# VH-VL binders against Increased recombination centers protein 19 (IRC19): the designs that were tried, part 43

Target 1, 188 residues: Increased recombination centers protein 19 (IRC19), of Kluyveromyces lactis (q6cq02)
Amino acid sequence: MVLIKSRKSIVTATNVCINSSSKFYLTEEQVQSLGDKEFLTASYRRFLRMRQFISKRQMVKESYTTYLRYKFKIEDFELKRSKLLSVSGMSAMDFRSSVQKSLCFLIKAFSISDAYSKDMIDDSHKCKKIIKNLLTVDYHRNRIINRSSNMYQYYRKDFTFFTDGQNIGLKQFEENLMRLNECLGTRL
Key: E = the ipSAE of ESMFold2; O = the ipSAE of OpenDDE; V2 = 0.75 times the mean of E and O plus 0.25 times the DockQ between their complexes.

## First folded at step 19 (VH-VL; framework fv_disitamab)

Design g4 (from f1 with light chain G28S; at its last fold request DockQ between E and O 0.43; V2 from the best seeds 0.00; counts 0 for: SAP .507 > .496)
Fold by OpenDDE, fold request of step 20:
Structure g4 (fold): chain C 188 residues (1-188), chain A 121 residues (1-121), chain B 105 residues (1-105)
Amino acid sequence: as target 1 above (188 residues)
Amino acid sequence: EVQLVQSGAEVKKPGATVKISCKVSGDTFSSYRMHWVQQAPGKGLEWMGRIIPIFDEAYYNQKFKDKATITADKSTDTAYMELSSLRSEDTAVYFCARGDWFSSGYSFDYWGQGTLVTVSS
Amino acid sequence: DIQMTQSPSSVSASVGDRVTITCKASQSISSWVAWYQQKPGKAPKLLIYAASSLQSGVPSRFSGSGSGTDFTLTISSLQPEDFATYYCQQYDSYTFGGGTKVEIK
């Protein structure tokens, strides 16, 4: 396996990994001082920088970008959460914290080192797998959405499929993902 | 504040089985791993194993793989450790501890109060 | 399996003293070492993580250093509440050192 190591990344024949991930995070100052809109914009940019690590395939990168746009601009996360978990009230996690943790999750997915412990490596792989699955599911979701404009509302805004029994597999995926979010405090 | 509350002290006969619980309360976010640690009287700390509740994946110290069974109930934020075929050598305080996902790395930042298991004939 | 050899097993010191505890790993573990404090009848308390990062709420008199195989916990000026047993731990298999009891001289 061809391995190219740099200060910033590790490139293999099949993968690109983050060697130094500091630049992908927001600074503490930014997290504390930016307004909500600025914070979101800055965070969004950080997520976009991660595209290069998601996949070498352009199609997957596009799916990722599409997903990000939805997550940052369209999704009502709390509505989704409340419907999936049948809970009332807002998430206990701070919004900014959840965004940061989500970014961390993503970075972790593409960070690997020979210096990592066994569980660090395992976590990285799990994160990566989750991201890949998420994007795969979203890709298929978008294919359905693109067939009819009313499906966007159905899948992306109202989440009617949570209750109508039409897409049990997708609902289960969303439930599991939301449970993960509840565990980690993320907004994946 | 995050708290880990363990079940009470146990007194068992040799050959018996005991199940200890560890419930997480407070800010449960990032409580990704739950660890169990043994401390025999007057001795040091020994890692027994861990579970990732969200995935229901347990991993054990080889020394305890036939002794301990670690499980978790995600719905109640509770981890369990069952000790089988108890012997006098199993007399110890057992701690649960959480492994943080984001802040303190893979160190154990919160601990239960410990559960004394006494095995005597 | 990675072994952590902690030294000394015990140390007698006075308030105000500088105390140094060492852990040696059987193989390189980068910076993946934690340090804990345990008082009698209590659960351990995290002091240092990732070899040198101070846990929130822990006094600054505690510090950790080292990488690879050699790690050190330092108490710059021992306080009365610091008399306890200290343990190092590595992240790979979560093995603890044998412990160091810091006693009053």
Scores: ipSAE 0.870, ipTM 0.948, lowest interface PAE 0.6, mean pLDDT 92
Fold by ESMFold2, look of step 19:
Structure g4 (fold): chain C 188 residues (1-188), chain A 121 residues (1-121), chain B 105 residues (1-105)
Amino acid sequence: as target 1 above (188 residues)
Amino acid sequence: EVQLVQSGAEVKKPGATVKISCKVSGDTFSSYRMHWVQQAPGKGLEWMGRIIPIFDEAYYNQKFKDKATITADKSTDTAYMELSSLRSEDTAVYFCARGDWFSSGYSFDYWGQGTLVTVSS
Amino acid sequence: DIQMTQSPSSVSASVGDRVTITCKASQSISSWVAWYQQKPGKAPKLLIYAASSLQSGVPSRFSGSGSGTDFTLTISSLQPEDFATYYCQQYDSYTFGGGTKVEIK
């Protein structure tokens, strides 16, 4: 694993360096050998710990935490995938590997340093833009959902995305995000 | 495990075009950067360019920008390099290679077996 | 682009010898240097990345050092399977050194 090595994370106004310790990263041994409850707990803690790097703004931190809770506790990802892509099978990537790859995507998004190579900086910026867009869309989705329990059922449970008015943009985003997940083996 | 398998050797006449494939198996193709490297007979390694498949973004060594076209097909996990207007100086083995952030910091940890392209009259 | 000057161009050595190979970058590249081994008719194989990190499955007799502009690859005790050509690479803009052929004396 190539992350900038340090005893602790280094955070400055222009630099964030996330160390490769087990504190931030899921090892292959953890993916393969932890019990299901322990795996989910370890994963959730690592995603939650990333909150400090996503934004200094409290509103964004809260939005991220809310999204994370939904993804871990509520979302039926495979149903969402099948509805958005019009497919009937399960995804090829197993659950634990997809969680690990999603965490790696997040680490790339927010681990940035002047010492990084040009390709690492470029990849970090690209991943960060995707995460920021995801959170922005989630914020707008929550406004729709909070107005009606029927919309919560449609968008969070049944994955029935309407195409009228402002809803078509949400549907298009979710389709594109799911296609990205298929290509990357993630569960964003 | 990750494997990169390239298309077979090609013999071409000057002025022709060749398209080399590099199929990736064993892990997530679209999360990598895919590179192409030229090795002329008896010579060293020279980087030609790379593509970021998920974004369809190619970037070239200036020496090869008018010679090579690099593409990717995410649905088949295959990178391609097309060489146009072939000349005898293009006779070489062409390698594909991958770079990944977490395994090696974008150094080339997996390579294809190489494809010999021979350009002769 | 960043030029990588690799020396020597060849080394004649015996099994058991310590071999050192150097690369000098035309400008500072931090630690973003890789070392590859290539045997005739084969693809290169990654040995060292980030100047000093040993790739999985590579014997511990291989080591790398350096930062900034000056980098070395060391083989602490040459083995018969180590006779090959070695390349350094900076992977900020992907320039290879000219190569070092390690031959039987």
Scores: ipSAE 0.617, ipTM 0.822, lowest interface PAE 1.7, mean pLDDT 85
ESMFold2 (binder alone), look of step 19: mean pLDDT 90; pTM 0.935
OpenDDE, look of step 19: ipSAE 0.740; ipTM 0.897
ESMFold2, fold request of step 20: ipSAE 0.224, 0.558, 0.295; ipTM 0.694, 0.775, 0.718
ESMFold2 (binder alone), fold request of step 20: mean pLDDT 90, 90, 90; pTM 0.936, 0.936, 0.938
OpenDDE, fold request of step 20: ipSAE 0.855, 0.860; ipTM 0.942, 0.943

Design g5 (from f1 with heavy chain S103Q; at its last fold request DockQ between E and O 0.48; V2 from the best seeds 0.00; counts 0 for: grease 20 > 18.9, SAP .558 > .496)
Fold by OpenDDE, fold request of step 20:
Structure g5 (fold): chain C 188 residues (1-188), chain A 121 residues (1-121), chain B 105 residues (1-105)
Amino acid sequence: as target 1 above (188 residues)
Amino acid sequence: EVQLVQSGAEVKKPGATVKISCKVSGDTFSSYRMHWVQQAPGKGLEWMGRIIPIFDEAYYNQKFKDKATITADKSTDTAYMELSSLRSEDTAVYFCARGDWFQSGYSFDYWGQGTLVTVSS
Amino acid sequence: DIQMTQSPSSVSASVGDRVTITCKASQGISSWVAWYQQKPGKAPKLLIYAASSLQSGVPSRFSGSGSGTDFTLTISSLQPEDFATYYCQQYDSYTFGGGTKVEIK
């Protein structure tokens, strides 16, 4: 049941969907003309605007915001990738492209249309599930970090949990996510 | 550049099984779906099914659900299609094709060269 | 299942001619149609995606139009290398049209 329909979204009892997804993307002009810092800032703002679609729950929105801050300001993605996949060298994906694709992934997760094909719908659902799982895992991680400050380095910078044998499930999750990134060219 | 390379031509007897491969090389980003398409001699294209290797999820055209089994090996970037209980009617060229995640709008932007499967007694 | 009715099945044309191929979907499919070119003994080649977007590397003489149920591929000025068979395809169940053979008059 649709509860609220706006120019940008459709809100149902259980979901918030993007109605005009194009408005959440950077324009081609922006992508081409912005410097690196401006591009990141603009991209970050686009991701922040997605908070309203992530969940109706405030705690989930907060987790999302925290995750974004980490992803944009702290995470050494290449280091994480190298350690997780045991590969050398940098990803072949262009940085700006990967950010854009990541935004697209997120938008796709919360976009649904009667015009979508079967696989488009399926992809949307899969993206949504992945995002939900990602935030759930990150929420748990943050709970640990908030209890012990030294865990920030452990989980967020050094990625020691990849090899210490104590976080097998989390490592597997990160590995699967990174493989997805390798497939899609994203930086989730 | 993305390239799809399929295994070579096959000649089989009726009742036999054949497994053909499709290896993706080059820029594998957005190589999210691998599709298989049948083309009988002198006929049009017919979609058989697809797999999403990253999720190991296959979906089939109902016409081919009992004929084809589509699998993938993510570690080798290779998709497979096994055709069972081969009949003369299965004689055709089989193509693999890539389905993009974002840019191509789910169209098939790269194709394998095709694999001829001949079924004859 | 969505059917794609392609017409004509064949067309005879000369170099320089304008060629139009149509595809009609059995139900509305927005703009989710692709067009392919196939030459004998070769794999199909993507020409148009999303009904009207020209694939990279494809000559501008190719264009696609339409939405909903009616779609059109147009070759503005047929070139010698354009003699081939063309197929439309819808994204929902990935069914192809019956094909249109463009042959020399």
Scores: ipSAE 0.853, ipTM 0.940, lowest interface PAE 0.6, mean pLDDT 92
Fold by ESMFold2, fold request of step 20:
Order: C-alpha cells, then sequence, then structure tokens
Structure g5 (fold): chain C 188 residues (1-188), chain A 121 residues (1-121), chain B 105 residues (1-105)
C-alpha cells in the first residue's frame, strides 16, 4: 500500500497530486484476492492512468504506452533476468507483489506535494529520473529495431544482444535496471 | 520477520575509532533507508544520519557530520557507522533502524538492539 | 532543522487513567510525525506513524492525532506494561522530541 497522503488528483504549475485511492493503487486485498485475469486488467488500467502524469508531450506518452504493452504482453522477464544475472532460479519476489511495487515506483515518481519532507521529494526525483531514462533508452532501442525488420527478436524476445559485444552500453543499462529490480522487488 | 542485529559493545580510549555494524535479515526489499540514532546515558534519542544503500547515498545530522561516517554493503544487507576521534561525550548506546519503501512511511518500524560504546581513559 | 517540543517531561498516573502527551513542531510538517515507546534497556518501538496511523501489533488504546504543528499521543486506559518513555519524531529532519517518562503510581 502507498503511504502518500495528498488531496484529490489535481495538477497545477508547481504541484501534481495523485491520491492513494483504489483508482491509482493496488490494495493488498486486490493483490491477494483477484483472479489472474482480473488482476492483470486492474494492473494494466492503473499503469495506463499514470500516462497523464508522466508527460504532456505526446512522444513520451506514446513511448510509455509502447513500453507498457511490451512489458505486459511480450517480455519474458524471467528469461531476461536469468541472462543478465547469469542465474537459473526464479526471482525471490512473487509476481503480483512485484507488479504492485512497480506501480508504487511510478506513483512515487510523479506524485508531488508541497507538504513533502526532504526525503519524500528526494525519492520522487530519484524514481522520476529512473523512469525518464528508461523511456529514453527504450525509445532509442525502438528506433534501432524499426530500421531492420529482423531485430525485434534480437532485442526484445531472446535478448541475443546481451552477448554480442556491440551493445555494451545498452546491456549495462539493462543490468543496472535488473539489479535495481532485485533490490526493490520491482519489474521495471 | 525483519530483524536488525548490531555488533557487540565496545570500550575505546579517547582518540580511537569504532565501527558498528547493523545486519538486516528477513524482508530486505522494504529496508530502503538505514538510520543511526544516538542515546547518551540517561538522555533522549538523537538522529545521526541515514543511508540509502542501493544508491550509496548518506545524509547526516549536522551535529554529527564531522564525527560519523555511514556506509552500507547491500550485497550483505549490512549498514555501518564509523565514529572517529572518540571523546568521553561520545559514550552512548547507538541504534540502527530502518525506513521502509512503502510500509509505515518514513518512520522507523524496526530497530537494532543497540550497541554500547564506552569511551574512557 | 524542525524542532519538536515535547510535553510533559514526565507524568505519574494510575492504571486506567487517560494519558495525553503532546509535541509541537517549530514549523508546519503536515502529518509527518511518528511516536515511539522505549522501555529501559530496550530499543524504541514504533507505535504511531503519519500522526494517526496505528502500527500493526500495537494495542488500540494507543492513538495519535494532530496535523500542522500540534500533535498528540493518547493512551486511553493506561496499563502496567505502558510504563516507558515516549518520543515523537518528525520526518523532515528526523528530529526527536525530548521524551516523556510515564510512571505508574
Amino acid sequence: as target 1 above (188 residues)
Amino acid sequence: EVQLVQSGAEVKKPGATVKISCKVSGDTFSSYRMHWVQQAPGKGLEWMGRIIPIFDEAYYNQKFKDKATITADKSTDTAYMELSSLRSEDTAVYFCARGDWFQSGYSFDYWGQGTLVTVSS
Amino acid sequence: DIQMTQSPSSVSASVGDRVTITCKASQGISSWVAWYQQKPGKAPKLLIYAASSLQSGVPSRFSGSGSGTDFTLTISSLQPEDFATYYCQQYDSYTFGGGTKVEIK
């Protein structure tokens, strides 16, 4: 559960407030009791609602939506993790909890209040920077893929680029992101 | 359940250095911040500083900035605090405590057992 | 840094009494206050976070209230095990109040 207390979702020049209602957050009851289909639907809806807070720029909104669809519909997260970390076991964090924590990461990134403490503001800035960097990297990856019709499998499904010695920077970013996921229990 | 276990009591002479450890076990995903708190004999609690181990970022109470160095090793889920140039007024119990990612907000929901550091001639 | 002025410094009360402890912040801090209980020789224990939220496992006789600058911890019916020192803490610079020792008569 997210412990961000703010007034209703309102947007001003200096404040963005996202309340912690069930509209934006997954409650423990929802994580524990929803059927699998209902959980995925509720989760995806909440991630989509965050789009309006991530950016007003259409390119960033589109990049976020494209990334979100990839993460929910295509990515084999456990294959990616095993290749990056050179491990064969499943992650320690259960799937539903990792989705919930990933949503909370987004909420912290884009929730701002004039009543926040220094550490609350610092957390928001850290989460926001990570999300914006992630979307920037994903945007550039998509441009590489779109130049060649056969690169989708290479970059998105089997992750062959991890071993080719030619994508060192992209691999390093993915390793760092996966290490962060391991530490926070997220699936960013 | 989350547990914080600190290193044992220390007796030091003035001018010495001491390094106290605090190991976290249990739900480490939520142990996002590690804090240090001083309690001098018969006195109240004073916050000394905290670290965010995954970013290796420490922040200090100005009173303790020149006395304490806070570090962490996320691979072992252990935070450390080093006290330098010890003086008799540094005699105190030192607690570590954690701040969770989303549980209980920024309050300290789990504490170590405390480490007594005695500085005597 | 934000200072927390806690009062009283001590209180002597009987089992069953209602005990009220207050903290005043030097500036507005919304609801970003925690309350801790500490027994002699032990680590502090979190009772209340975010001014009014009861920590899991803490008896319901403990409650917190307040926002802005004025905050209160209340023990509705004092029990023998509540003999302890109580501290408030604000989240912005993590400063503790001076403490309130509750003694059972």
Scores: ipSAE 0.625, ipTM 0.810, lowest interface PAE 1.4, mean pLDDT 84
ESMFold2, look of step 19: ipSAE 0.610; ipTM 0.804
ESMFold2 (binder alone), look of step 19: mean pLDDT 90; pTM 0.935
OpenDDE, look of step 19: ipSAE 0.754; ipTM 0.901
ESMFold2, fold request of step 20: ipSAE 0.344, 0.568; ipTM 0.745, 0.781
ESMFold2 (binder alone), fold request of step 20: mean pLDDT 88, 90, 89; pTM 0.923, 0.933, 0.929
OpenDDE, fold request of step 20: ipSAE 0.820, 0.839; ipTM 0.929, 0.937

Design g6 (from f1 with heavy chain Y32H; at its last read DockQ between E and O 0.31; V2 from the best seeds 0.00; counts 0 for: pae E 4.4 > 2)
Fold by ESMFold2, look of step 19:
Structure g6 (fold): chain C 188 residues (1-188), chain A 121 residues (1-121), chain B 105 residues (1-105)
Amino acid sequence: as target 1 above (188 residues)
Amino acid sequence: EVQLVQSGAEVKKPGATVKISCKVSGDTFSSHRMHWVQQAPGKGLEWMGRIIPIFDEAYYNQKFKDKATITADKSTDTAYMELSSLRSEDTAVYFCARGDWFSSGYSFDYWGQGTLVTVSS
Amino acid sequence: DIQMTQSPSSVSASVGDRVTITCKASQGISSWVAWYQQKPGKAPKLLIYAASSLQSGVPSRFSGSGSGTDFTLTISSLQPEDFATYYCQQYDSYTFGGGTKVEIK
C-alpha cells in the first residue's frame, strides 16, 4: 500500500487512515486465505469503521449502517444483477475481490489529505459524490418500502417492485449502479 | 499478473492518422488512470495525456492537445490513442501505462510494450 | 508546467560502485516523484514512488530520498543488470527528467 507524505512533518488524521492500511484495507492474503466467516467478519468490520469518515450526521450514519447490513445479510447480488441487466451467468469478478474493491472505493471517497496529489484529490471527490448519491437514493427507497401497505420485503432479493412501474426511477438507478459495478468490479 | 498489451507497429505517410490500442488484463480497467508516453528515437520520455475510463475524462499535455485524442472502451478494457495529421517528427515509440491509487499512488506501475509509429513518405 | 532537471546525464561506473542520480523540481512537489529504469528496446520499469517507497519486486539496493524540490535515486552496489537509463518523474502533472544513462566503465 502507498505511503503518502506531507511537505510538513506532521501526518494528518486522513494520512493516518491511509498509513494504517491493515485497519482499513483487505490484503491479498486475507482475500485468498481467510475462511468464509473470518473474511465476512473482517470485511464487515472494515466497512463499519469507514462510517466515522462518511458523516457526523446521525441520520446519514444510520442510513449507511442499514445499507451495509442489506449488502451483507439480505441482498442476493447475483440474482439482482441477472434481473437488472437481463443476463445469465455469474459476475466476472469473484466475490472476495469485489468486496475488496468496494472497500477501496470507499477509502478513496473519504481518505483526504492536504498532501494528496491533484489526481488523488480529484478521484476522492468523484468517489465521494457517488457514495453520497447512493446513500440518498437508498434513504428514499427505504421510505417507500417502510410506507407501503403492499407488504414489500425490506430490500428485495429480486427486482419485483422494479417491474410494477411505480418505482421506475429506482429501477433505473439500480440498473446504472449495477453497470457501474460491472465496470469497476465492485458490489456497491 | 496485470498486463497492458499494445497494438503492433505502424508505418504511415505524412498527413495520415493512426490509432493505437492498449488492452488491460489481470485487473479492472475502469478503476485506473491510463496514460500515454512518447519516446522519440534516441530521446527521453514525454507524457502526452491520460484518461479516467469510468468517467470518460481525458486530460492532455498542451504540447499534444492538437495531435492526440485519447479514448477508452470499458466494454473491451481497452484504451486508445489516435494521432492525427502525422508528420515525420511524430516517429516514436508510444507507450501506454496505468496509474493506481493503492499500488503506487498514481505513479506508472505497469507499462505496455510500446508501439513504434514510423512516418515516412 | 513543473520542470524536472536530472543530473548527471550519464555515469560511467563499475560493478559494485555506489551510484547517485539527482532530480531538481522547478517548484515544490511534496513527495510526488517516481523513478523508472529503462533498458534498450524495453518499456520503463517503476523502481521508486512517493520519493522513497520501493516498488514490489525491486531489489533493496535501490533507494530514493528527498522532498520538496530535491530528490535522489541511489544504487548502493551496482550490478550488471543495472546498466540502463534512469528517469525521474513528478506525477502531479507528469513531467519526466531528461534521463541518466548508467554505462559500463
Scores: ipSAE 0.622, ipTM 0.815, lowest interface PAE 1.5, mean pLDDT 82
Fold by OpenDDE, fold request of step 20:
Structure g6 (fold): chain C 188 residues (1-188), chain A 121 residues (1-121), chain B 105 residues (1-105)
Amino acid sequence: as target 1 above (188 residues)
Amino acid sequence: EVQLVQSGAEVKKPGATVKISCKVSGDTFSSHRMHWVQQAPGKGLEWMGRIIPIFDEAYYNQKFKDKATITADKSTDTAYMELSSLRSEDTAVYFCARGDWFSSGYSFDYWGQGTLVTVSS
Amino acid sequence: DIQMTQSPSSVSASVGDRVTITCKASQGISSWVAWYQQKPGKAPKLLIYAASSLQSGVPSRFSGSGSGTDFTLTISSLQPEDFATYYCQQYDSYTFGGGTKVEIK
């Protein structure tokens, strides 16, 4: 049930949704004219703006922020991809496009309206579920990392857990997520 | 360029089953919706159903729920529609169409060339 | 199910004419309407999506307007290649209008 409705957002008892706003997107001009560093910075800011919609829970928001920092500043996506999918080549997807699609994915997850069609609603829910699962997994990963500093390298940089035989579930999750990225052209 | 290429024309007897294919090239397949549309001779367009390959979820027009079965093969980027218990009324051109996940919303931005299915005794 | 009532069923026009096609939804559907062009023996072609957004590669003489229940496709100046059948479509259940055949006068 909708508690507060505005031009920009819809606040319900359970969540906050995007109603109608273009402020969460990069403009076409920005996508075309910005340098790589500027593009990443601008994109990062857009992702941060989405934090308010991720959850009402502060802990989840913090997890999201932590994940963003990792994704934008630390993660070697291609290395991760190559190890998970056992491929040697680089992704064929354009980097900027992938980032934009990822942002779109997030926006879609947290955009809902009574005027939406069935498929729009379903897509939003699916995206939201994926994001929630992703953040849940990352939360648990961070808990482990926080117990031992050497685990950061293990989970975030070397990806040793892909082959150690001890993190089968986590590996499977990452593999599924990477396959999703391959299908959508995203970098979630 | 994105292209949807459908299988060739079919001639069937009443009661028979036919399976039409739609192969997608030039873009990702699994992330988009693949739709099927019927057009009887001299008539308008009628939506039959769709599948989201990545989730393997099909949804049907109630009118065609017992007539059509829509599937997808992600390994070959091909969508299929099987029509069962064919009747003369099923004689039509059948189109596959793509609904983009990110850009054109839920409209159909690319179409196959159509497949004529003729049902006659 | 949402029904789309399209009018007129046919229109006779000349090159250079302004052509307007209307589609009425049986219930409010916001801006979730697309317009297609179909020529004989060919697949439909997307012209307009989200009621008023012009599909890439489509001439600017095509425009869409409307929200809620009433939607309009306008061809500002009909060209020879525009003689075809046009269809509206709603996103919720993907129902098409009955079509409008634009014929040469």
Scores: ipSAE 0.800, ipTM 0.928, lowest interface PAE 0.7, mean pLDDT 92
ESMFold2 (binder alone), look of step 19: mean pLDDT 90; pTM 0.938
OpenDDE, look of step 19: ipSAE 0.772; ipTM 0.911
ESMFold2, fold request of step 20: ipSAE 0.272, 0.459, 0.274; ipTM 0.714, 0.747, 0.711
ESMFold2 (binder alone), fold request of step 20: mean pLDDT 90, 90, 90; pTM 0.939, 0.938, 0.938
OpenDDE, fold request of step 20: ipSAE 0.756, 0.777; ipTM 0.911, 0.922
ESMFold2, last read: ipSAE 0.312, 0.268, 0.295; ipTM 0.727, 0.707, 0.704
ESMFold2 (binder alone), last read: mean pLDDT 90, 90, 90; pTM 0.939, 0.938, 0.938
OpenDDE, last read: ipSAE 0.798, 0.782, 0.754; ipTM 0.930, 0.916, 0.892

Design g7 (from f1 with heavy chain A58T; at its last look DockQ between E and O 0.22; V2 from the best seeds 0.00; counts 0 for: pae E 2.6 > 2)
Fold by OpenDDE, look of step 19:
Structure g7 (fold): chain C 188 residues (1-188), chain A 121 residues (1-121), chain B 105 residues (1-105)
Amino acid sequence: as target 1 above (188 residues)
Amino acid sequence: EVQLVQSGAEVKKPGATVKISCKVSGDTFSSYRMHWVQQAPGKGLEWMGRIIPIFDETYYNQKFKDKATITADKSTDTAYMELSSLRSEDTAVYFCARGDWFSSGYSFDYWGQGTLVTVSS
Amino acid sequence: DIQMTQSPSSVSASVGDRVTITCKASQGISSWVAWYQQKPGKAPKLLIYAASSLQSGVPSRFSGSGSGTDFTLTISSLQPEDFATYYCQQYDSYTFGGGTKVEIK
């Protein structure tokens, strides 16, 4: 059920959807011309603009913002990858490409179109589910982790997860997510 | 470079079954949709179905639902299509094609070279 | 299913000519159309995706336009290597147009 429809968005009882998503992407010219820092900043801003589509719930929006800050400012993705997948070396995926794909992934999750195929709809739903699960897990993680404790270091920086089985589910989730990233070329 | 290499031409009798393969190299296999497209002699292109290897999920054109069975082997980066109960009308070139998740969207950016299946008495 | 009516079925043209091929969808499909080129005995080649996005490696003389139900592939200046059959394709159910053969005049 559509409650509000505009050129840019569709608001339903349960969701806020993107009606026009083109403005959220970086142009190819931008991707080619920007320096690394500028690219990251520009990308970050676009991810932030997606916040309104993540959820109507303020708590979820805050979780998303917190997650973004971590991903862009703190996380060593390659280190995380190496630890979770027990692989050596860097990913073959281009950094900028992976960021763009991640943004696309997010946009796809919350896009709406007047003409979606079965596959488009299914993909959107899958993306949405993954994003929701990711944020749910991250919310849980943040309840466990105190930034002033060693727990933050273990879970957010060193990725030395406990081996005593207390948080095996969290570890498994991260492993699965990283495997997904390997498949899709994203860095969610 | 991404390449899709299909198995060779097949000649079958009516009622027979044929299984053709499409091996992908140069990129990840599991992250893409593998499509199959039929082209009868002198005719246009017709989409048959697709598989998402990572999910082992198939989706078929209703026209080919009972004709084609699409599978994938992630360990060998190979997609398969089996055609059963072959008839003369099934004589065609069959293409595998790749659909990516992001850029080209739900178009087909890479194609196999095609496999001719001839059904004759 | 959405049908794609492609026209013309064939066109005779000379090198340097501007060639326009159209596809009409039976219902609105936003910009979810791709265009392909196929030469005899070869697999199709993606030219345009999302109605107007040029596939990497495709010459700039190829362009796509349209939204909703009407879509167009344009070759601004036909080259010898462009004589081929062209197909449109919609993303919903992956239906192809009937094809347009571009022949030498």
Scores: ipSAE 0.743, ipTM 0.893, lowest interface PAE 0.7, mean pLDDT 91
Fold by ESMFold2, look of step 19:
Structure g7 (fold): chain C 188 residues (1-188), chain A 121 residues (1-121), chain B 105 residues (1-105)
Amino acid sequence: as target 1 above (188 residues)
Amino acid sequence: EVQLVQSGAEVKKPGATVKISCKVSGDTFSSYRMHWVQQAPGKGLEWMGRIIPIFDETYYNQKFKDKATITADKSTDTAYMELSSLRSEDTAVYFCARGDWFSSGYSFDYWGQGTLVTVSS
Amino acid sequence: DIQMTQSPSSVSASVGDRVTITCKASQGISSWVAWYQQKPGKAPKLLIYAASSLQSGVPSRFSGSGSGTDFTLTISSLQPEDFATYYCQQYDSYTFGGGTKVEIK
């Protein structure tokens, strides 16, 4: 594995598929061999650990944590996918691999080093912009949800808002994100 | 696991066009950098250009920018390189290769088997 | 445009020899150098990336070193399967060295 030291105390993990003792990434052995509970716990801890690399501001950390809990505990990703892409049935994407790839995407977004090549810097910037936009949209979605069970169900669980002409911008964002997920094999 | 399989050898006349394919299997290729490399008979390796499929972003070696056109089809995990206005000096083996951040820091860790293009009259 | 000057162009060596191949970059490139092995009729194979990181499945007799402009590939004890042509590459803008053919003496 290649580790790039940074003055910002940011820990990077290149070659995340190579065996290492780092607590920042999921190895192929972990993806293949862990039981379901152990896999979810290992994954959640790694996403949570990334919180301080995303921001030092407590408000942003809490927003990220709220988003993370929603993704892990509440979201029906396959239902969302099927409604956005007008497909039936579950995707062919392997769940564990998609979680691993999502973690890797986050690592790319916030792993910063002066010694990075131009390709790495460019990729990091592009991934960071996507994550920042995702969190901004999620923040605004929370503000328009009045926390009633009906609005939470509508926006967060059943995704009925996809058929309501009053949410065109949010629907288009979710469509774009889902198509990105299809291309990358992620579950952002 | 990850494999790059190229289309077969081609024999062409001067002035013709050829399109070489490079299909990636074992993973989605959209996040890779996909590169093309020329090796003329008895010569070394020369980088031609690359594409970043997820962003549809190409970058070419200036020597090849008017000769080669690199594209990708994300739905089939296939990269392509088209060579136009073929001349005898374009006779070479053409390789595709991938770079990935997490596997090797964008060095070329997997290569296609190569495609021989022969241009003769 | 960054040139990679690779030397020597060929090495005549015996099994068991230590072989050292060098590349010099025309500008500083930190550690973004890879080394490839190519046998006749085959695609190149990655040996070393990031100047000194050994690729998975590559024997430990291969090692790389250097930073900035001067880089080396070392084969500590040459084996029969190591007779091939070796290329360095800087992969910030993708320039290959001219190659070094390692031949049977």
Scores: ipSAE 0.459, ipTM 0.763, lowest interface PAE 2.6, mean pLDDT 83
ESMFold2 (binder alone), look of step 19: mean pLDDT 90; pTM 0.936

